# VH-VL binders against o04291r164to392: the designs that were tried, part 35

Target 1, 229 residues: o04291r164to392
Amino acid sequence: DANNPAGLLSIAEEALAEFLSKATGTAVDWVQMIGMKPGPDSIGIVAISRNCSGIAARACGLVSLEPMKVAEILKDRPSWLRDCRSVDTLSVIPAGNGGTIELIYTQMYAPTTLAAARDFWTLRYSTCLEDGSYVVCERSLTSATGGPTGPPSSNFVRAEMKPSGFLIRPCDGGGSILHIVDHVDLDAWSVPEVMRPLYESSKILAQKMTVAALRHVRQIAQETSGEVQ
Key: E = the ipSAE of ESMFold2; O = the ipSAE of OpenDDE; V2 = 0.75 times the mean of E and O plus 0.25 times the DockQ between their complexes.

## First folded at step 15 (VH-VL; framework fv_regdanvimab)

Design Q01 (at its last look DockQ between E and O 0.75; V2 from the best seeds 0.68)
Fold by OpenDDE, look of step 18:
Structure Q01 (fold): chain C 229 residues (1-229), chain A 121 residues (1-121), chain B 110 residues (1-110)
Amino acid sequence: as target 1 above (229 residues)
Amino acid sequence: QITLKESGPTLVKPTQTLTLTCSFSGFSLSYPGMGVGWIRQPPGKALEWLALIDWDDDKYYSTSLKTRLTISKDTSKNQVVLTMTNMDPVDTATYYCARIYSDYYDWFDPWGQGTTVTVSS
Amino acid sequence: ELVLTQPPSVSAAPGQKVTISCSGSSSNIGKNYVSWYQQLPGTAPKLLIYDNNKRPSGIPDRFSGSKSGTSATLGITGLQTGDEADYYCGTWDYSLDAVVFGGGTELTVL
């Protein structure tokens, strides 16, 4: 059964482990993103990957919102991700451990008219960790990972999301420390060479997605509290 | 095929400003990931990086020469311009422009053939 | 300031192997990726190695790169007379946000 909760949980747990190893570890070879120096006016610490499959970016920053609120905001990708066309949650499954598994179909806009738009079929796992942190991790479901088959789409190229997500740790004084990891394979080889930088640049990923997420949530926090983030 | 070519004066007087133009083809600075850097090499000496500009109009300069350098791009013309003020005989060198195609700016490929600039009275 | 140190010169006979070292002045280079360039006499530099050990298209497998700790090494096997050139290592200094080149190594084929 492709929708076997135990099987999906196994996938989710693996995704979580890999995501955490990227978010706070060195499972990915992170390098500081040039031009994004930490400082009082900086958005946060931003790093991009080298020699990984696909492209990857990581960001860490403070947010004056509670973990759950941060998660809710970031889960709504169409609200802050410009290139996100649609997000459809096809299934919501209790993980049995307090977490939630969602099967999600995402459509993206193409960054160029010369290439087909990408879509994703992913498992998203949301759970609270023992330390009070809230995690939302996500990865593509493939024949290799197991799980149900995603919806077909002849107009899209199926891209792969490696374990990605948000780690949101509560701060004692209020607010959260937010770790974001975006790791995707957009199949850059399928596009014209001149356009590949749009698909194979971790810097672009960081700017368009990772930092965008962090800026968005900080903006919401500012609007909510009336304070400058 | 990607090509770069440096152009400008080959002789400059001391205290004058050097303006070099890098004209390139085969790529565009309108596309992400692209950049152009300037490197010079005095006769018989090592390579010295001067400046670079990328597709996002981010500019970086050699610390020691920052006050004398200005780099700019004209994407529509596929040109990058480097200006260096207050030229001195010590600035006599072959000046190269080269493409950067890296998120990390840690390699140049390909290079222009270079243009030799002599600073002399 | 990151300084890359290279031996000023190396030499070997045709068919032999040579190595050129590139040593960083600080531990910061440990996270850096090193590139190597060949400059034939009277010509512009050419990229030989990027990302420590990757060869661009058209570069023979006789050329290899490696990096360990704060030191990078360029290896040239099956040395040919045409390999006689200056070789430079390069990287990005994240402290200064600057490109840094080594002092260059003159390779002589005996």
Scores: ipSAE 0.737, ipTM 0.883, lowest interface PAE 0.8, mean pLDDT 94
Fold by ESMFold2, look of step 18:
Structure Q01 (fold): chain C 229 residues (1-229), chain A 121 residues (1-121), chain B 110 residues (1-110)
Amino acid sequence: as target 1 above (229 residues)
Amino acid sequence: QITLKESGPTLVKPTQTLTLTCSFSGFSLSYPGMGVGWIRQPPGKALEWLALIDWDDDKYYSTSLKTRLTISKDTSKNQVVLTMTNMDPVDTATYYCARIYSDYYDWFDPWGQGTTVTVSS
Amino acid sequence: ELVLTQPPSVSAAPGQKVTISCSGSSSNIGKNYVSWYQQLPGTAPKLLIYDNNKRPSGIPDRFSGSKSGTSATLGITGLQTGDEADYYCGTWDYSLDAVVFGGGTELTVL
């Protein structure tokens, strides 16, 4: 059954496992991103994918905010993702373990007039792990995954989000270690060749989404501490 | 089809500044994802990378030569320009330009045919 | 002196197999993917292998590449006289923030 809460939780748990294998492991062949500033002023460690399905990026950095606050900020995608046009949460389902499942429709602005804008139909799962880490993971719902059918996309190209999200570990003495993974297939072959790098470059994905998220939460943390950046 | 062609003087005197132009077609630096690099090869010797510039105007230079090199682009003309100051006879080489992807900077394809520059009094 | 080390020359008979090594470090081959170039006499280099082991369109599968640790290897099977060329490995070095090439290997078909 597509609307079965146990079926949605099964999809969520599989997405969580896949996300964690990317965030902390080698499920993706990660390459260090060139052009990031080195040293103590660095926002963290940033890597981009090579030889995987779609494109992916990950980042790991320290933020001076509690895990729940970090999750709250990052779930508000329009506040930090410049290309995010709209986010519509169509359903919210308690997971029964204190976690939450959300069914989300997201529309993005197009970076070019030569291709249609992308949209996403996703399941987002938020929960606390046994070690005290907080996780927010997300993946597209498709006929292959199961789950409810999403809104029609007459003026959009339906893109795929592969298991992605945030792993937020509390630090002794306050603050958090934030791991971010973005993994998407933007259907790059549906655009003219000259524009394809906007849709198939892991470095551009990192710059526009993964690094942007990390910078945003770090900026908020510094403003909360009274520092101006 | 993507093509690149190097142009500039074939003879320069010691201490002069060399200016080379890479003219290319089939891709553009007005759009994201690509760049152009310069590589030289002295007669009978190995390839030596000199510099690169990408669509985002990020620039990288050979560590040993960086004080002598400047790279720039004119995206409206599909050109990349390399200047190298204080030329010396040891700088006699064939100079190539080649396209690179901006994500990894670890492979070049295609290459220009090269232009031979001789530094002699 | 060179960041990437290759043997200066290798040789083999027609129809045989040859391998060419490229030895680097943790700041280059250990962190990034390797490319290989063929330079026929009197011509510009041509991309032969990218991403350690992938061939561009038009490169026959007699050419192969691999990477292990901080070293990479180019393999050529079914050797032909037309394969006589100089072969170069290349990658990015994160310590130098630079592209690095090996010293080149001259292949002779006897």
Scores: ipSAE 0.567, ipTM 0.810, lowest interface PAE 2.0, mean pLDDT 90
ESMFold2, look of step 15: ipSAE 0.499; ipTM 0.789
ESMFold2 (binder alone), look of step 15: mean pLDDT 92; pTM 0.949
OpenDDE, look of step 15: ipSAE 0.682; ipTM 0.874
ESMFold2, look of step 17: ipSAE 0.547; ipTM 0.806
ESMFold2 (binder alone), look of step 17: mean pLDDT 92; pTM 0.949
OpenDDE, look of step 17: ipSAE 0.597; ipTM 0.850
ESMFold2 (binder alone), look of step 18: mean pLDDT 92; pTM 0.949

Design Q02 (at its last look DockQ between E and O 0.76; V2 from the best seeds 0.00; counts 0 for: pae E 3.4 > 2)
Fold by OpenDDE, look of step 15:
Structure Q02 (fold): chain C 229 residues (1-229), chain A 121 residues (1-121), chain B 110 residues (1-110)
Amino acid sequence: as target 1 above (229 residues)
Amino acid sequence: QITLKESGPTLVKPTQTLTLTCSFSGFSLSYPGMGVGWIRQPPGKALEWLALIDWDDDKYYSTSLKTRLTISKDTSKNQVVLTMTNMDPVDTATYYCARIYSDYMDWFDPWGQGTTVTVSS
Amino acid sequence: ELVLTQPPSVSAAPGQKVTISCSGSSSNIGKNYVSWYQQLPGTAPKLLIYDNNKRPSGIPDRFSGSKSGTSATLGITGLQTGDEADYYCGTWDYSLDALVFGGGTELTVL
């Protein structure tokens, strides 16, 4: 319930812990995505999950923007996520520790006409860590996790977002190190068999979402730098 | 049932270009996660990976042979073509095509029966 | 110049257990999953193990795979005469940006 801040904070803290374990740890079995070579022209290090529930991708890269700016850019999913149909923030709750909890309803476009589009009901937690890093983590709210019930939609299949988000660490001299984790379960079983690969591919997730986010923020950074010069 | 079959010349002269075709059935390169790779094996020698192409038209080549290799797919025909330029007797081998069913492109199943290519003047 | 190192040959009597090692580095086995292939004489390779320890359909459970650090091991229990073949390990090498195979191990059933 949105009227239970303590309960929501508990969910947020759990999400944060799990997200961090994925972002910089090995809570997920990450393998480097083939074809993503590190180099001057490289977007960053991209990894995809093996042997986890759902599909997951991770990326790490440098961005010449301050952490808060990076967070603002990435929070605006419709601006960089092609498959994002809509984002509706239903509630904004101060966490009491300087952080913010948002209850968010997201609609996605279907990758195929043969399947229903997916939607998400999620809790997003934004907070600053003691080391100066800024974190935005997000996870689905379900009956199992507690919290308020999301909006019903007969035209969508409710997908699950496992703890995902951005870890943005400030760099000495300016800029940020950005860690992105996307971990979702798109309920592939509800899709015709021939189309399931579209919903079970971590590579697709990495390309459409994780790398897209990183590219977008880097593009904005470059544009900003160019304007200043 | 998934099957792959290699076809092309069995005899090539030095400096000529080898063109091999992998015809497959039971799967399609229009589906995510699918790919086809080429592997060769000289007589009595170990397996050597040459190239692979996936459903997303991503192409990967052996580092040592990349300048000589070109891989392409025709999804409508269920075919993958490999070209190798400037053939040399050292390139004499059995050439296999195989399916990759993984986002990680790290294993092959199943394999074609292979075609033996001899490079000789 | 083999990136993955295998013993050139192993042998054992029927019914015994054999292990085949595959030694790599931090740029290959250390970073990715290992596959194993069986090649019977005069035939094409066959996938035996993928993802370090998973068996494709039709592969009996007497075949097993494991990975530790930068090395992988293929185990064969209850050795049969039909197991006489060449065995290859394979994985992706990120330094070479290529799929790499071991040099192969010839298994002889005594």
Scores: ipSAE 0.781, ipTM 0.894, lowest interface PAE 0.9, mean pLDDT 94
Fold by ESMFold2, look of step 15:
Structure Q02 (fold): chain C 229 residues (1-229), chain A 121 residues (1-121), chain B 110 residues (1-110)
Amino acid sequence: as target 1 above (229 residues)
Amino acid sequence: QITLKESGPTLVKPTQTLTLTCSFSGFSLSYPGMGVGWIRQPPGKALEWLALIDWDDDKYYSTSLKTRLTISKDTSKNQVVLTMTNMDPVDTATYYCARIYSDYMDWFDPWGQGTTVTVSS
Amino acid sequence: ELVLTQPPSVSAAPGQKVTISCSGSSSNIGKNYVSWYQQLPGTAPKLLIYDNNKRPSGIPDRFSGSKSGTSATLGITGLQTGDEADYYCGTWDYSLDALVFGGGTELTVL
């Protein structure tokens, strides 16, 4: 039963498994993003998808913040995602294992006046792994996944978030290794041809969302490390 | 229809600077997703990539020629300009410009017809 | 030697099949997708294959591409005299941070 707590946990666990296979594995055909190389001042390693459904980006980098703090920052999408108009948590459901399931409605600004803004109806699952890692994964709820029906998308184009999220691994000396995966289908087919690259380019997705998230956390980490205890 | 055309001098003296212009139509670098690259081909020899500029002004150069090359764009004119300093007879080649999709930087379509540049003694 | 190595020439009779190899490394073909170009005599190169095995509109399915490990292959079946051309492979090399082309293969149809 997908609409009850056990059904939602099943959706959440599937999302987690798929997210992890993308974040640390090869479930997406990852190609290293050109112009984003490891180095002394590198924010991290960034890859983009090729030949997958939708578009995807992945980043991995070091941040000087504990996993829970990183998760707190990244859950607040409007604080770091420039195109995020609003995030409304409609339901919060304990998973029964110490984790949390959230049902979230997100509205985005359109990057162009030539296309309607997108919205998302998603399940977000947060949990702590046995090794002290914290994971936040998220996916759209659709007729294919099951789960509750979201708000009507009367003024928006309903986009799809495929299993995406953050894996935040603690480091021995403090701080964290942050893995980010963004995987979306923005319905580029509903967009005029001249503007379609804004909606179907994995590189643009990486620049606007995945890299932006990593840079934001690293900037906050620098601000925190500059303060006296 | 997308077209590109190379223009510039066909004869250059050694040590001079070559300036080539790629004029294109059917797409624009005002919008995301595309770029323009330069490739040359010496007579009877293989293709050699020179430089590339994309819509957000990221620039890439051949490692062996980087110190001699400059690429720029004028988005309002639909033009990309390549300069190559200190020309040498070995630089005699046909020079092509071509459109590239900016995500992967690994294929060009379409190509200009090319312009042949000869560097004399 | 070039970063991407191709045989200098291949030949076959009309109707036969030929393959053209492109040998690279883990920093280029091993990490990225391969494109192929056809250059007919006296003309500019034309994109023949992208994304290892995809054909642009207008390219017949007699042309095929594949990739295995650090090597790529262009296949041409049902060879025609109009296929006489130079063929180049190309890809991005992450070590050089540059586009690289193979040395080219001259196809002769006899």
Scores: ipSAE 0.397, ipTM 0.748, lowest interface PAE 3.4, mean pLDDT 88
ESMFold2 (binder alone), look of step 15: mean pLDDT 91; pTM 0.936

Design Q03 (at its last look DockQ between E and O 0.55; V2 from the best seeds 0.00; counts 0 for: pae E 2.7 > 2)
Fold by ESMFold2, look of step 15:
Structure Q03 (fold): chain C 229 residues (1-229), chain A 121 residues (1-121), chain B 110 residues (1-110)
Amino acid sequence: as target 1 above (229 residues)
Amino acid sequence: QITLKESGPTLVKPTQTLTLTCSFSGFSLSYPGMGVGWIRQPPGKALEWLALIDWDDDKYYSTSLKTRLTISKDTSKNQVVLTMTNMDPVDTATYYCARIYSDYYDWFDPWGQGTTVTVSS
Amino acid sequence: ELVLTQPPSVSAAPGQKVTISCSGSSSNIGKNYVSWYQQLPGTAPKLLIYDNNKRPSGIPDRFSGSKSGTSATLGITGLQTGDEADYYCGTWDYSLDALVFGGGTELTVL
């Protein structure tokens, strides 16, 4: 029911609320990720979903960059997401409170020749919270949510992004605390059974997407701060 | 269909090193999300987990046996090898390998038929 | 050594219901899901329940699982003589960083 700006704002605000409940709360049954052990210079804390709709991953870490710089880096998905083939921002809509709504088409490479690559048609909402935190959240637009119809997916399987994104909180003295949530349904049941692990593993999602994003931002922060090296 | 089969010696003397091979088919450790674990069962006693290795070559060992165990894989041969040093009669058991298809390493399906290893006193 | 506690044995007549408990802690059952295995005499274990309460295909709905707090329960209704077996619970323990099994429960159908 929402093809107009007010309807898109409603979708955006619901996505934001659901994203925040995942990022800092227990809206998803989070389980500590096996194989990502704490240690000196650890990247942060990482959890993966268990027994939820689709698959999900969450990470939290410290980054020595300002919140808006972190958001700028992470919005450039092809620069850090290895499997991202393309990101095309088809529409940009100002929100009434100084935020921004984007309509985005994303194509991904397939990890196997036995199943089609996935694509996404999403709404991405960026806004500042009253405490100076910056939020970028994103979710698929489907017939169930309403909103404009996306590009056709003739050589792709249309996957679903559930409310996901970045919460970037400023730290006292500079830098940011970065919370990342990725929550997707890659339509694993359309994949031959022996290949399904590539599309239904929360651990693989974390490694390829959530952890990769956090590592990328931290690497840029080190390069920006430590020119003397 | 997925099958696993354990092979190795059925009789080992105390202090010797036991080497067991798990040969499997129907899946590969070249795919993310797959792993193989080893579990033993002394005669008339409970199951005891020993070790596991996953597709990403992460390795986990039973806390009490960690210093005696080594697990490795040969992905091209669909084999996982368990080595246990300094065998003792209390290590007499049926040894199973089993597939892990879980991000959480908390269930095994399917299991091999097991191989019984006796350590003589 | 034994992180998960199960009763050593249970018994009941054909057609009756039994439950088998598995008691753990906040570092295992409290944080993770529980699986159950059936081991018929002389055979390898077989996955019976995963994710606390899900059945693999081919497992009849007479078998059920549940979890409450740090304990899990396997329920078996309509007992048959073919159900005589050892039953084990299992899960990951995040304190030990290890997979743990219960001590096993021998089910006898009288």
Scores: ipSAE 0.373, ipTM 0.693, lowest interface PAE 2.7, mean pLDDT 88
Fold by OpenDDE, look of step 15:
Structure Q03 (fold): chain C 229 residues (1-229), chain A 121 residues (1-121), chain B 110 residues (1-110)
Amino acid sequence: as target 1 above (229 residues)
Amino acid sequence: QITLKESGPTLVKPTQTLTLTCSFSGFSLSYPGMGVGWIRQPPGKALEWLALIDWDDDKYYSTSLKTRLTISKDTSKNQVVLTMTNMDPVDTATYYCARIYSDYYDWFDPWGQGTTVTVSS
Amino acid sequence: ELVLTQPPSVSAAPGQKVTISCSGSSSNIGKNYVSWYQQLPGTAPKLLIYDNNKRPSGIPDRFSGSKSGTSATLGITGLQTGDEADYYCGTWDYSLDALVFGGGTELTVL
């Protein structure tokens, strides 16, 4: 219930814990994506999962922006996520610890005309950690989580977002280390068999979402630096 | 049923270019996660990976043979072509094409029956 | 040169268990899944194990795979004469940016 801040906070904290275990831990079996070599000229380290529920991708890279700026940029999904149709924030709730809880409805474009577009009803939790890191984590609200229900849509298939988000750690020399985790279940079984690979590939998720986010924020960082010069 | 079949010359002269074609059925390189790789095996020796191409047209080559190898796909024909330049008798081997069914390209299944290529004057 | 190391040969009597080791490094087995292939004499390789320990359809459960650190192991129980073959391990090497195979192990049933 949106009127139960304590309940929402509990969900948020659980999401945060699980997200962190994915971002820097081995809660998901991460395997480095082939072709994405780490190095000074590389976008970062990208990994994908093979044995999790749904599909998952992780990326880590350096960004020459402060954590809060990175968070602001990445929170605006329509600006960098091509398949994002719309994002509506239905509620904003202070968490009482300096963090913010948002209830968000997201619509995505379908990757094929042969399948219904997916939508998400999620809780997004933004908070600063004790070490100065900034975290934005997000997960779907379902009846199982005890959270408020989202808007129904007959034109969309409700997909599930597992704990996902951004961990942005400040660097001593300036900038941030950015960890991105995308973990979703797009309900591939509701799609024609021939198209299921589009919904079951962690590589595709990494390319379209995870790496796209990292590229976008790096581009913005570069542009910002160029303007200062 | 998934099948792959290698075709091309079985005899090549030194310095010539080898062109092999892998024709496959039962899957398509238009589907995400699909790929085709080439592996060779000299007589009595171990398997050696040469190259692979995936559904997204990403190409990977053996580091030692990269300058000699070119891999391409024709999705409409369900074919993958491998060219290897400047052939030498040391390149005599059975050449296999195989399906890669993984986001990590960590396994091949199934394999073609292979075609034996002899490089000789 | 071969990046993955296998024993050149192993042997055992029918009904016994054999293990074939595959030793790699942090740039290959340490970072990715391992596959195993069986190659019967005069035939193309056949996938035996993928994702370290998974069996494709049609592969009996007497074949098993495991991975620990930078090494992988193929186990064969209830050894049969029909198991006489060459066995290869394989994985992606991120340092070389290439697929790599072991040198192969010849299994003889005594």
Scores: ipSAE 0.567, ipTM 0.839, lowest interface PAE 1.4, mean pLDDT 93
ESMFold2 (binder alone), look of step 15: mean pLDDT 91; pTM 0.939

